# VH-VL binders against q9nrl2r1430to1533: the designs that were tried, part 222

Target 1, 104 residues: q9nrl2r1430to1533
Amino acid sequence: GGVHELSAFEQLVVELVRHDDSWPFLKLVSKIQVPDYYDIIKKPIALNIIREKVNKCEYKLASEFIDDIELMFSNCFEYNPRNTSEAKAGTRLQAFFHIQAQKL

## First folded at step 13 (VH-VL)

Design d5 (framework fv_erenumab)
Fold by ESMFold2-Fast, scan of step 13:
Structure d5 (fold): chain C 104 residues (1-104), chain A 122 residues (1-122), chain B 110 residues (1-110)
Amino acid sequence: as target 1 above (104 residues)
Amino acid sequence: QVQLVESGGGVVQPGRSLRLSCAASGFTFSRYGMHWVRQAPGKGLEWVAVISSEGSNKYSVDSVKGRFTISRDNSKNTLFLQMNSLRAEDTAVYYCAKGTRFYYSGYGMDVWGQGTTVTVSS
Amino acid sequence: QSVLTQPPSVSAAPGQKVTISCSGSSSNIGNNYVSWYQQLPGTAPKLLIYDNNKRPSGIPDRFSGSKSGTSTTLGITGLQTGDEADYYCGTWDSSLSAHVFGGGTKLTVL
């Protein structure tokens, strides 16, 4: 990708960050708060890391950007049971992402 | 029926050791973080320690570090607290409690045992 | 010596509303989920509120929680004599790497 794709990625990340359901995804899960998270989740990621990668032009294809966002949601559903506030927020935010990603 | 039952409390002299146990039933013990919380006579709740679902991560309050060790045996659905070098200020009812979230919860505890009494007396 | 500050006591009549406050800092309430507990005399604590404002199954909607900045409140409406108990807030403190409880509030129902 080009400048337009990077601008689109930045816009989408900003929209995700501003969404009411972004709170579980803003930064990496704290090892202090959730000590066993890193025993279960082998490839941790969060919106702040994805945004940093966008700003450093580390995504060459839209698919690479989409894969990192999907990994973030996959980690959420792997770690958090279906009925938790984290999993429910993840479900709603993922649906929002799928709609917005059609613009990429 | 979800239950936690503590045992192992008693009266002991300063400097001695006790091992508390907490038997869990009615839920998948291996999926949840587990806590020890104590309450001195006429005082409020004081958190003691937590252990992650697999036992890989442990945290404890500074006043018991180096003296108390939290552990678990998931094959037996049992939580333990090894208490060494006991002091008069360790006198309390000790509760075991289940974390509210799978794997670990440092924020909340939804199932509590009835407690076991530890008295450290000369 | 509690890290979280609660009033030592509150009182109200049956049928009334009461609010119990709990104040902390950015390292505890400010950045972490809060829970509230009820302890009836001679019994183990019972979870009333978790994740700031959620009720466990079986807890009536008379009990509510809210969090704003570094403070949290427990609200109880339609007070009943059976609500007479000690109430504790609790959360994780990232600077201490420990769970902390408030000092407790004794609720007397007249």
Scores: ipSAE 0.006, ipTM 0.589, lowest interface PAE 12.9, mean pLDDT 87

Design d50 (framework fv_erenumab)
Fold by ESMFold2-Fast, scan of step 13:
Structure d50 (fold): chain C 104 residues (1-104), chain A 122 residues (1-122), chain B 110 residues (1-110)
Amino acid sequence: as target 1 above (104 residues)
Amino acid sequence: QVQLVESGGGVVQPGRSLRLSCAASGFTFSRYGMHWVRQAPGKGLEWVAVISSEGSNKYSVDSVKGRFTISRDNSKNTLFLQMNSLRAEDTAVYYCAKGTRFYSSGYGMDVWGQGTTVTVSS
Amino acid sequence: QSVLTQPPSVSAAPGQKVTISCSGSSSNIGNNYVSWYQQLPGTAPKLLIYDNDKRPSGIPDRFSGSKSGTSTTLGITGLQTGDEADYYCGTWDSSLSAHVFGGGTKLTVL
């Protein structure tokens, strides 16, 4: 720290993106690779979309930012059974997020 | 279908301990943050503690820090509040409540139990 | 007293409209979603409003919520005697890392 200040939201998104368990969340799910995803998930979101919203200053409240991250995890647990690698990654990343989000 | 049932309340002397339980049914317990909220006789609602869906994050009101511990057992769909070093001011009805958010500690509470009464008196 | 400020009481006649205010700061209402709760005498609280202005299934549209800056209001139209209750606002406080409730407003339907 100290060289350049990042916004709290930007810093947290960067930490999430760099986390080992971020792989299911980096980009929107491919309709070609997972055809039934968009039949089940009505409000898709991913870290790249959230990061763009942060960069465009679209989050006016911490709660709006937190809601988009939590929607991302909610979608993961709705689509993926708890025993999948995706759901396990989501569980660990969500726990990490909750610890970091206490700063917001 | 969705319900929460508290148990474990009672009358105890100051300095004693109680453990409250909250049995959840009708929803996927492991996906929601869970809260304890109390209400002293004739007073308003006071939030006590929250635990995240995975149990990894816990927060509590300053007046109970070091004395009360929130925990959960997702395999049993049960929320707990361990209350140590009880004081007269801990006398209240204790409610467990489910967070409104599917995934976290929640910012609001959409399902409430009926409450269990804790009376701390000499 | 409480970090969220509500009037202690409000009263109106059956069929009238009433609003209950709740004031906070940037660390709570100003940057987080607000919920409103109804507590009938001798019962557990019931969620009326979440996410500032949304109603759970089963809550009639006579109940509405709104938020502006660091304040929020609960609106009740077409008052009924069964609306006599205590009403609480609630939200997360980022500086306290705690959920906070208003002190409650007792609604009396004359």
Scores: ipSAE 0.006, ipTM 0.594, lowest interface PAE 12.4, mean pLDDT 86

Design d51 (framework fv_erenumab)
Fold by ESMFold2-Fast, scan of step 13:
Structure d51 (fold): chain C 104 residues (1-104), chain A 122 residues (1-122), chain B 110 residues (1-110)
Amino acid sequence: as target 1 above (104 residues)
Amino acid sequence: QVQLVESGGGVVQPGRSLRLSCAASGFTFSRYGMHWVRQAPGKGLEWVAVISSEGSNKYSVDSVKGRFTISRDNSKNTLFLQMNSLRAEDTAVYYCAKGTRFYSSGYGMDVWGQGTTVTVSS
Amino acid sequence: QSVLTQPPSVSAAPGQKVTISCSGSSSNIGNNYVSWYQQLPGTAPKLLIYDNNKRPDGIPDRFSGSKSGTSTTLGITGLQTGDEADYYCGTWDSSLSAHVFGGGTKLTVL
């Protein structure tokens, strides 16, 4: 991974952030509003954290970047029942990510 | 379709080495954490080691530290366990297992291989 | 001995309900997700429950999991002859940086 690969990660994160279904993933879940989240989710992550890691060149391989994005979706499906708007948004955004990630 | 197949087991003398392999198919291997679990004859399950999806993070049970090394080759969809300085108490069926989620070490193991037998005897 | 404690055996008649307990500490069950596994004689383990109380696709709703404090239980209703197996609880132990299993419980039907 060089500058081109880092730029590809940045472009993909920007596309995810701009997607209509990104709203559950933009930032970490509030401990004040959802206190049981952190009892259930042991490795919390969000797009703002992933974007910061991309900007700091912390991903050495595409698989590390993909792992963090997939962890984000796994957390969503773990915490949120299938019939929630959060889980439905996660399902659509994950499908979009899988299509976009093919270019990595 | 989703499948794990172990190989490399056998009968060896104490102090020798053995390398186990686990061939994965039917899922995106590079996105999941992978485990080795063993079971001695007539005994319960004992976790041995885990490796993160990229291989950057590894953990193993204290009794095998310095002797066993877990590794993976994502280009070949294969998990490995290098076992050095084998002891009689390492005699067991060795299973490879896939984590239920992409990176979390706190999640369970949803796909298991059939196991490969390692017997350490003089 | 195991870090997680299970009874060595449990038995019941067909159609009955059984509950298998698993006890640990704050560093394992208390703070981490729990899974339950079924092992039929001569076979590899099969995941029954993950994330404390969730079932993988294909696992019937007769199997249920629950967690309270530092303990977890596996419930099996409508017991069938084919349920005769060893059952294991498992979780991550944060103090050991290792996954731990219970010692296993042998279920006999009738």
Scores: ipSAE 0.000, ipTM 0.577, lowest interface PAE 14.6, mean pLDDT 86

Design d52 (framework fv_erenumab)
Fold by ESMFold2-Fast, scan of step 13:
Structure d52 (fold): chain C 104 residues (1-104), chain A 122 residues (1-122), chain B 110 residues (1-110)
Amino acid sequence: as target 1 above (104 residues)
Amino acid sequence: QVQLVESGGGVVQPGRSLRLSCAASGFTFSRYGMHWVRQAPGKGLEWVAVISSEGSNKYSVDSVKGRFTISRDNSKNTLFLQMNSLRAEDTAVYYCAKGTRFYSSGYGMDVWGQGTTVTVSS
Amino acid sequence: QSVLTQPPSVSAAPGQKVTISCSGSSSNIGNNYVSWYQQLPGTAPKLLIYDTNKRPSGIPDRFSGSKSGTSTTLGITGLQTGDEADYYCGTWDSSLSAHVFGGGTKLTVL
């Protein structure tokens, strides 16, 4: 992709970071707080990593950016039972993302 | 009918070893972190160790580090605590407990066994 | 030795409300979800509250949990004689890489 797509990605990441339900996704899950997370999740990712990739122009297509965001949500739902605060936050943030991603 | 049943406790002299077992049933054992918690006579709860769902991550309280080893066999739905170089201070009822979150080993415990007693005395 | 501080005892009459406090630091209660446990004499502990304010199935709504900063509280309303027990708070401590329990609070129903 181009500069226009990169600017759109940065704007969307900032909107996700500022959302009330972003708290489970701001940075990688701590191995100390959640020791078994990395036993289960083989491709960990978080908004700070995605933002870094946007800033380094590592996404060439909108689909690559969308895939990383969806991986983040998929990891959340794989690890966290649906009745947890993390899963509920993920569900709401993912719905917000799907609305915003229509602009890409 | 989720349950945990401990075994392997007994009376032993200081410096000796014991291996505790915890048999799990009624839930998908391989998906949950598992804990050992002990309680000395008339005292409060003291967390001992945790093992992640697949066994790759283990943490223990400093006072047992290097002496106790937590392990699991997911094919047999069994949790273990190998206790070496036992001290009088290790005398307690030992409970095995299941982690509250589906895969989490770092947070609370929702299913507990009835405990097995370990007495270390000379 | 306990890194989480609870009062050693609390008492109230049947039908009354009681709260049990548990104080820690940013490395434990401040950063993490809290659980509360009930231990009746001669029995294994029973989970009352997990994820700071959630109840397992079978735990009546008389029991509630909350936290503010580095402190958490267990609330019990409509106190019953069967509530006489030791109560423990517990959470992960990131500085110790260990789960920690409070020293326990003995609840007496007068």
Scores: ipSAE 0.007, ipTM 0.628, lowest interface PAE 10.3, mean pLDDT 87

Design d53 (framework fv_erenumab)
Fold by ESMFold2-Fast, scan of step 13:
Structure d53 (fold): chain C 104 residues (1-104), chain A 122 residues (1-122), chain B 110 residues (1-110)
Amino acid sequence: as target 1 above (104 residues)
Amino acid sequence: QVQLVESGGGVVQPGRSLRLSCAASGFTFSRWGMHWVRQAPGKGLEWVAVISSEGSNKYSVDSVKGRFTISRDNSKNTLFLQMNSLRAEDTAVYYCAKGTRFYSSGYGMDVWGQGTTVTVSS
Amino acid sequence: QSVLTQPPSVSAAPGQKVTISCSGSSSNIGNNYVSWYQQLPGTAPKLLIYDNNKRPSGIPDRFSGSKSGTSTTLGITGLQTGDEADYYCGTWDSSLSAHVFGGGTKLTVL
């Protein structure tokens, strides 16, 4: 990653954060509120963690950034049944991400 | 077993249409991007088209744009390639292939079918 | 022409080591994961390497991949006659919005 790549990742993360369907993904799931989450999900991640990795230059390739976003969606669909508001938000946000990610 | 099986190939006249199908089994079809790749006799691999896991994003090589349409039916675990206005240059073995990612750009293809042959007579 | 450049052929003796190069640009190899494929005569391609340097289950450790900048290489050690095949590199090209393959390299074991 160069400066141009980091700028593109930051712009995309900001677009995801601002999306109406980002609410399940903004921060890591609370163990107090959802105690079984971490028994099921072995690689937890959220938009705040991804943004921090962008800011620390931890992504060397666009593919590494895209993989982390996809892990976030994969976790959502693994934990949440398809008929939940979380899964429906995830489906819409993932479709939005797929459109935007084609530019990377 | 993880498997992809293509069908629908054959010998057709220039200008006609053909629809290829790819039946998937042994994995959760709806989670993966899917590709069509072709190979003309004695030539190298040429990527044709891709469709994302949910079907919302599709891309194809410029030479087939407007003539070929990729689609999928996740309820039937089936990938399709609708081929219109066929030309002699479309003569090839057509492979369907599973992407290594959920999204259409992906990066590789880990499961391949055996291929189906399309010959456009001239 | 192919967007990714491979030598058309390479050859070596049994037991030797070969490397097959693949060169691209920042819009493809430089910014994306690379895969390598083996195609034996009359068969479908088989994935050898994904994500630049990872092997699928069942691929022997004689096969390795590496990537540096806008180029990638496939290494084969302990060359066997059964390795005679066409080898292709492949990746996504962000500027074309298309997956691209190299032109292929025919490996001959002399």
Scores: ipSAE 0.006, ipTM 0.633, lowest interface PAE 10.5, mean pLDDT 88

Design d54 (framework fv_erenumab)
Fold by ESMFold2-Fast, scan of step 13:
Structure d54 (fold): chain C 104 residues (1-104), chain A 122 residues (1-122), chain B 110 residues (1-110)
Amino acid sequence: as target 1 above (104 residues)
Amino acid sequence: QVQLVESGGGVVQPGRSLRLSCAASGFTFSRFGMHWVRQAPGKGLEWVAVISSEGSNKYSVDSVKGRFTISRDNSKNTLFLQMNSLRAEDTAVYYCAKGTRFYSSGYGMDVWGQGTTVTVSS
Amino acid sequence: QSVLTQPPSVSAAPGQKVTISCSGSSSNIGNNYVSWYQQLPGTAPKLLIYDNNKRPSGIPDRFSGSKSGTSTTLGITGLQTGDEADYYCGTWDSSLSAHVFGGGTKLTVL
């Protein structure tokens, strides 16, 4: 790990951000637009927060990075019913992440 | 209840093949990486192979590469280990184990089966 | 040979505390989460500690884990005769692309 793991994390986050299905995950859900979100989701997270943590070298282990990405998907599936565009995007992006995470 | 049940073990001659199965129940099988771990009589644990949640990535120890193939059928909640060209040193109890994460390198194994015995003898 | 090194045995009296060590390198313990497993005679292994220091549901707080650099330790306090078992550390080795286990430590409570 160390430097090699941090470089891999940045590459993976960039690939996720550029994916067509990243749109529900780019930024934290707006409390103004979705006021009940933060009553239901106890640990909110988004790709911009994860990228900031990568840039600040806050992930010491690959598992910490992967856990934050999985938390993001878990929040999506907890809040959004399975037939929503958000949940469908999350399912596809998570599958993509599973393939890419093998590089870590 | 969360459980794993192995089957397919037995006594075989060197050079033969066996296919081990592991039936999973009580959890969403398709969300987790799955492992095979073996233990020779009186010896310690030896990791054999892992497969990621969707089957897209697989790893195995060098001593079984080219002989053993790990696979899974998520529609049947079943993990497999195809064992070809068996050798005396493959004699062990074979455990299937659920990873704590979806990915192959997922660090820990939180659910274990009771094991199935493979004996390779002449 | 095992990639992770454990003492072959450790012993202590009932009610005492014991620490089991496990040493590796940067490619395994140094950069990856560590787990500890308990194996009672004739049974399958049981996860005791995961992610360096976390306990699964049902594992008593007498069991603890810690990691420092390329080494990890399992601590057991208030030893009971039912704790007699083999204990294994385990983690992913990034250089081998394989899970690795320690050689195991036999705990005897006398």
Scores: ipSAE 0.006, ipTM 0.643, lowest interface PAE 10.8, mean pLDDT 88

Design d55 (framework fv_erenumab)
Fold by ESMFold2-Fast, scan of step 13:
Structure d55 (fold): chain C 104 residues (1-104), chain A 122 residues (1-122), chain B 110 residues (1-110)
Amino acid sequence: as target 1 above (104 residues)
Amino acid sequence: QVQLVESGGGVVQPGRSLRLSCAASGFTFSRHGMHWVRQAPGKGLEWVAVISSEGSNKYSVDSVKGRFTISRDNSKNTLFLQMNSLRAEDTAVYYCAKGTRFYSSGYGMDVWGQGTTVTVSS
Amino acid sequence: QSVLTQPPSVSAAPGQKVTISCSGSSSNIGNNYVSWYQQLPGTAPKLLIYDNNKRPSGIPDRFSGSKSGTSTTLGITGLQTGDEADYYCGTWDSSLSAHVFGGGTKLTVL
C-alpha cells in the first residue's frame, strides 16, 4: 500500500487495540499459560504483529490486511470454546471490525 | 454538546511565531483524529495538518512542512498548532476540526470550531 | 490551482434541484472517501456528506452525495434561500499524503 491505505489500516488497528474486547488479541498467546495452543493453531497472529506489518508497509492489498485480521479471529474460535470469555470477546470485536472494515 | 473553541490568533510580523490552541468538549477527544484547516481572506478552504488519536501519525501540507507542528494533549482535551517562521501567505482564519472516524488521519471533518484569525503583516 | 476541480458558481431557483460537481484523479477521489461541506457567509464550514454518500445526524435528506470513478457530485433538492453558501468537496490525496479541498462553488438561489 499507499500512504492513505497504510493510514486507513493504522486507524482500524488502533480502533481494535483500544476496544474493550481486544485483550485476547493484543499479543501472541503465552506458551507457558496455554501450552497446547501451538499444537492446535498453526498460523498464530496478534494485533501487535498486524500493526507492525502495517507500519512496515507489508500489506500491498486491503484483502491481505483483512485476511490477517480474519485469521486472528478464526484462531480464537478454533482454540476457544464458544462459552469462554475469549470467544465472546472475539465475537464482539469481530462484529466491530466488520462494521469498520466497510470503510476500507 | 460537541464543541471546539480555537484561540491564540493575532497580528504578527513575518518571521515570528504563534501557537494556536483548540479546546474540545462533549466527546471523547482521545478517540478522534484532529485537523487544522485555514482560509485566507476571500479564498477557499486549505487543509493544513492532521494528527491521529494517540498522536503517533502526523501529516501536513507541504507549504507548512518544517515550520508548523501539530500536537495534542489528550489529558487536557486540547489540540495545538505551533506556527514558526510565519509568512504573509499564512494569513488566514484557522479552524480546528474533528475527524469523522475515531482514528482517521485523512478523512472528513464533522465538527468545526468558529476559527481564530492569524494576520501576518509588516 | 486546487487539485480538485469545482465550478466557481451555480444558480437555481427556490424549490429546484442543483448538482455541484467535483473532479479529481485516482490518487484522491478515485481511491478515497469524499466529503462535502457547506459554508454560510461569515460562518465555519459544516459537514453535509461523508464517506461518499452518508449524512451526519441533522442533515436533511435533500442533500445527497454520489461518487463515480474520479468524480463526485453533491445534489441539493428543494432549494431554499438558506442554502446560499459556498460548497467544498474534500478527500485524502495518497500521492501528496495530504487532505485536499476543491476550490469551492458559490450557490446562488434566485
Scores: ipSAE 0.000, ipTM 0.566, lowest interface PAE 16.8, mean pLDDT 86

Design d56 (framework fv_erenumab)
Fold by ESMFold2-Fast, scan of step 13:
Structure d56 (fold): chain C 104 residues (1-104), chain A 122 residues (1-122), chain B 110 residues (1-110)
Amino acid sequence: as target 1 above (104 residues)
Amino acid sequence: QVQLVESGGGVVQPGRSLRLSCAASGFTFSKYGMHWVRQAPGKGLEWVAVISSEGSNKYSVDSVKGRFTISRDNSKNTLFLQMNSLRAEDTAVYYCAKGTRFYSSGYGMDVWGQGTTVTVSS
Amino acid sequence: QSVLTQPPSVSAAPGQKVTISCSGSSSNIGNNYVSWYQQLPGTAPKLLIYDNNKRPSGIPDRFSGSKSGTSTTLGITGLQTGDEADYYCGTWDSSLSAHVFGGGTKLTVL
């Protein structure tokens, strides 16, 4: 057997999941609990879906991975006004992501 | 049906306290930001305070800071406004209102109660 | 002390169109979603428009909203006598950390 290392994408998504501000992004927003979300957000995404795509080797370019993460933040800021706890968490987590994404 | 019912208003002397309650029904109370809005006789709407769905974030207008405290009990579907050191300028109808977004405290208000009247006079 | 400026009154005849303006700054209308409210005499306010231009269920398409820069407008077409009310714009103000309302516009249907 060989040594298996986490991919750069897996390492980064794990760091995002473990961040204190990841709570709005861990799973898809529930259509049952938040029905108006899907009237506004046409391309929903969350960290659990992005992690699954990483595990299935569906990202062929770093730009594709980065685009999905940025879509997640864009959705947050589109749905949530700047003064909400969700938007504040998103702002901090996005700044963290931008620093970590320099490794890609 | 979605409904908000305020109670606890009355006539009080300056310097006294009142606690307003707002009973919510017909929606998942714990998932929405909640607001208090007041309206003095013959005047316009004045926003007072908001509390986030989780209760972790609270904001209020400067004129009531240190005197009014917004709180909620999600287990009882009830919103509160504790009003201390009441002044004549606090005389108004007080409305509770539900935020338009599920988790957001910063959006507009889609469901309103009928209001409860607070009169502060000597 | 209204942070958002509305005309105090507007009037038009039945069947006509009216627009009500609301002006603010970058800290409120410019950076946040705007809502519009109708208040009939002796009643609680009713939401007419949210997210700048969207109508809640039950609000007829005679009511419309638009936002441009730091200002927003409420449009009402096919005016009816039952539209006589006070109309308020509202939004979050990031510099105040507070929701703000316009001073209100009294609509009279002649």
Scores: ipSAE 0.006, ipTM 0.589, lowest interface PAE 12.3, mean pLDDT 86

Design d57 (framework fv_erenumab)
Fold by ESMFold2-Fast, scan of step 13:
Structure d57 (fold): chain C 104 residues (1-104), chain A 122 residues (1-122), chain B 110 residues (1-110)
Amino acid sequence: as target 1 above (104 residues)
Amino acid sequence: QVQLVESGGGVVQPGRSLRLSCAASGFTFSSYGMHWVRQAPGKGLEWVAVISSEGSNKYSVDSVKGRFTISRDNSKNTLFLQMNSLRAEDTAVYYCAKGTRFYSSGYGMDVWGQGTTVTVSS
Amino acid sequence: QSVLTQPPSVSAAPGQKVTISCSGSSSNIGNNYVSWYQQLPGTAPKLLIYDNNKRPSGIPDRFSGSKSGTSTTLGITGLQTGDEADYYCGTWDSSLSAHVFGGGTKLTVL
């Protein structure tokens, strides 16, 4: 990992944040509004957390960045049934991510 | 009726190449991560590689990096493993397996093929 | 060496209960969902447990899974001769970016 790899991570996170299907992923799920979420999801993560990790240069390899994005989608599909708007948004955003991640 | 069928195994000499195929039926192939898992004679299960549902994200075990390539053709419901520079330690039954999730790290494998045998010997 | 540690063998009589252990670390079992697989002689593996403690359709309730910290266990009650098989735990390892399996446990029912 060089400067170009880190800028690629930033560009990918920005593209994900701006995507129409990013709304379930922008911030961590509220413990107050969804108290059972954290009983089910053991490694919560969201795009704002991933962006902070990119800004702090915490990803040494592209695989570490991809794993965190995949964990985010994994959590979505684990908590939300397939027929929900959250799961459908996640499926479309994940497909978009996989295409964009070819640049990494 | 969910099924995976492997093919392409055989006996090859060290240093040669082999391509395995896995034909999927009875489920939406393009919606799931797919894995290759191998088992050497009398040994345990060893995970080899995974490919995400769209084919753009891939992971593999360190011992095969640079030699094996996983790929998929969603239009044909087929998974592939291209094996180059084969070594004696690659001798195993190779299983195709469907992930339980839409993404590559998806923790479990719920549908398995019958396996295809690869023997690397002189 | 296997990243996940299982006992190499366990044995019990028909009708008894056995527990098969699987130990790992924070990068695998501690932070990720665990699955268990059954492999009958000469056959492909079969998923018994996923997401730590869930059973796929068709798996009888005699099989159960549990996870505590960096360890997981498979419980089998009312043992039958047909349960004689190799059993594997498996999960994602975040430090390796790879799926890992335990070394396997041979269950003998006699």
Scores: ipSAE 0.005, ipTM 0.595, lowest interface PAE 11.7, mean pLDDT 87

Design d58 (framework fv_erenumab)
Fold by ESMFold2-Fast, scan of step 13:
Structure d58 (fold): chain C 104 residues (1-104), chain A 122 residues (1-122), chain B 110 residues (1-110)
Amino acid sequence: as target 1 above (104 residues)
Amino acid sequence: QVQLVESGGGVVQPGRSLRLSCAASGFTFSRYAMHWVRQAPGKGLEWVAVISSEGSNKYSVDSVKGRFTISRDNSKNTLFLQMNSLRAEDTAVYYCAKGTRFYSSGYGMDVWGQGTTVTVSS
Amino acid sequence: QSVLTQPPSVSAAPGQKVTISCSGSSSNIGNNYVSWYQQLPGTAPKLLIYDNNKRPSGIPDRFSGSKSGTSTTLGITGLQTGDEADYYCGTWDSSLSAHVFGGGTKLTVL
């Protein structure tokens, strides 16, 4: 990887954060609000953590970045039933991500 | 049919113990957080405790901490409330209730049992 | 004393509309999803509204919920005598690590 790959990751994370459907993904799920989340989800992740990894140049390949974003969506669908606001937001944001990820 | 049936209520003297049970049917019990809620005669609803779907997380109202213990047996679709050191102020109808979302303890309650009465008197 | 504040009673005539308020703080209503419950005399509570404004299957559309800041309201239109009940708001309180209910509002249909 090069400088262009890192700038592409940063731009995509910013676009995801700005999206109306990003609200379930901005920060790690609160144990107070959702006490059993960490019983079910073994590899928690959120956009703020992914953005920090981009800023620290921890992604060497586009595939590593894509894997972390997909893990975030996978966690959402594993924890939240399909009819919830979280799962619906996740479905729309994931579709947006797949379109944008074609640039990577 | 989705149903919750409480049992174990009764009349007990202050300082004694009582164990409530709640039998669940008609839904995948192991996927939902379960709550105990009580209501003193002529008073409003007071939340008592919640247990996460796998039983690893438990929360209770401060007035019962150290006295009441919530537990569950997913293999038997049963929720429990062990009530120790009972006080007159614990007199209430006790309802078990199912959480509205899979796994989550922090949301509302969509299925309620009919309640079991606990009377603490001397 | 309840953490969430509701009026103790409200009254209206059949066919009218009524709004029941529930006020809290940032640690409860301001930060978390709200539910509303109906309790008919001598019965267990029944869920009317969850996730601030959603109705479970079987709840008629004349019941509605809304949330703004640290307050939430239950709206009931086309009042019927069968709506006479106690109504409770409820939510998670992050400071207490506990669910909290409002004190309840008795609706009388005159």
Scores: ipSAE 0.005, ipTM 0.593, lowest interface PAE 13.0, mean pLDDT 87

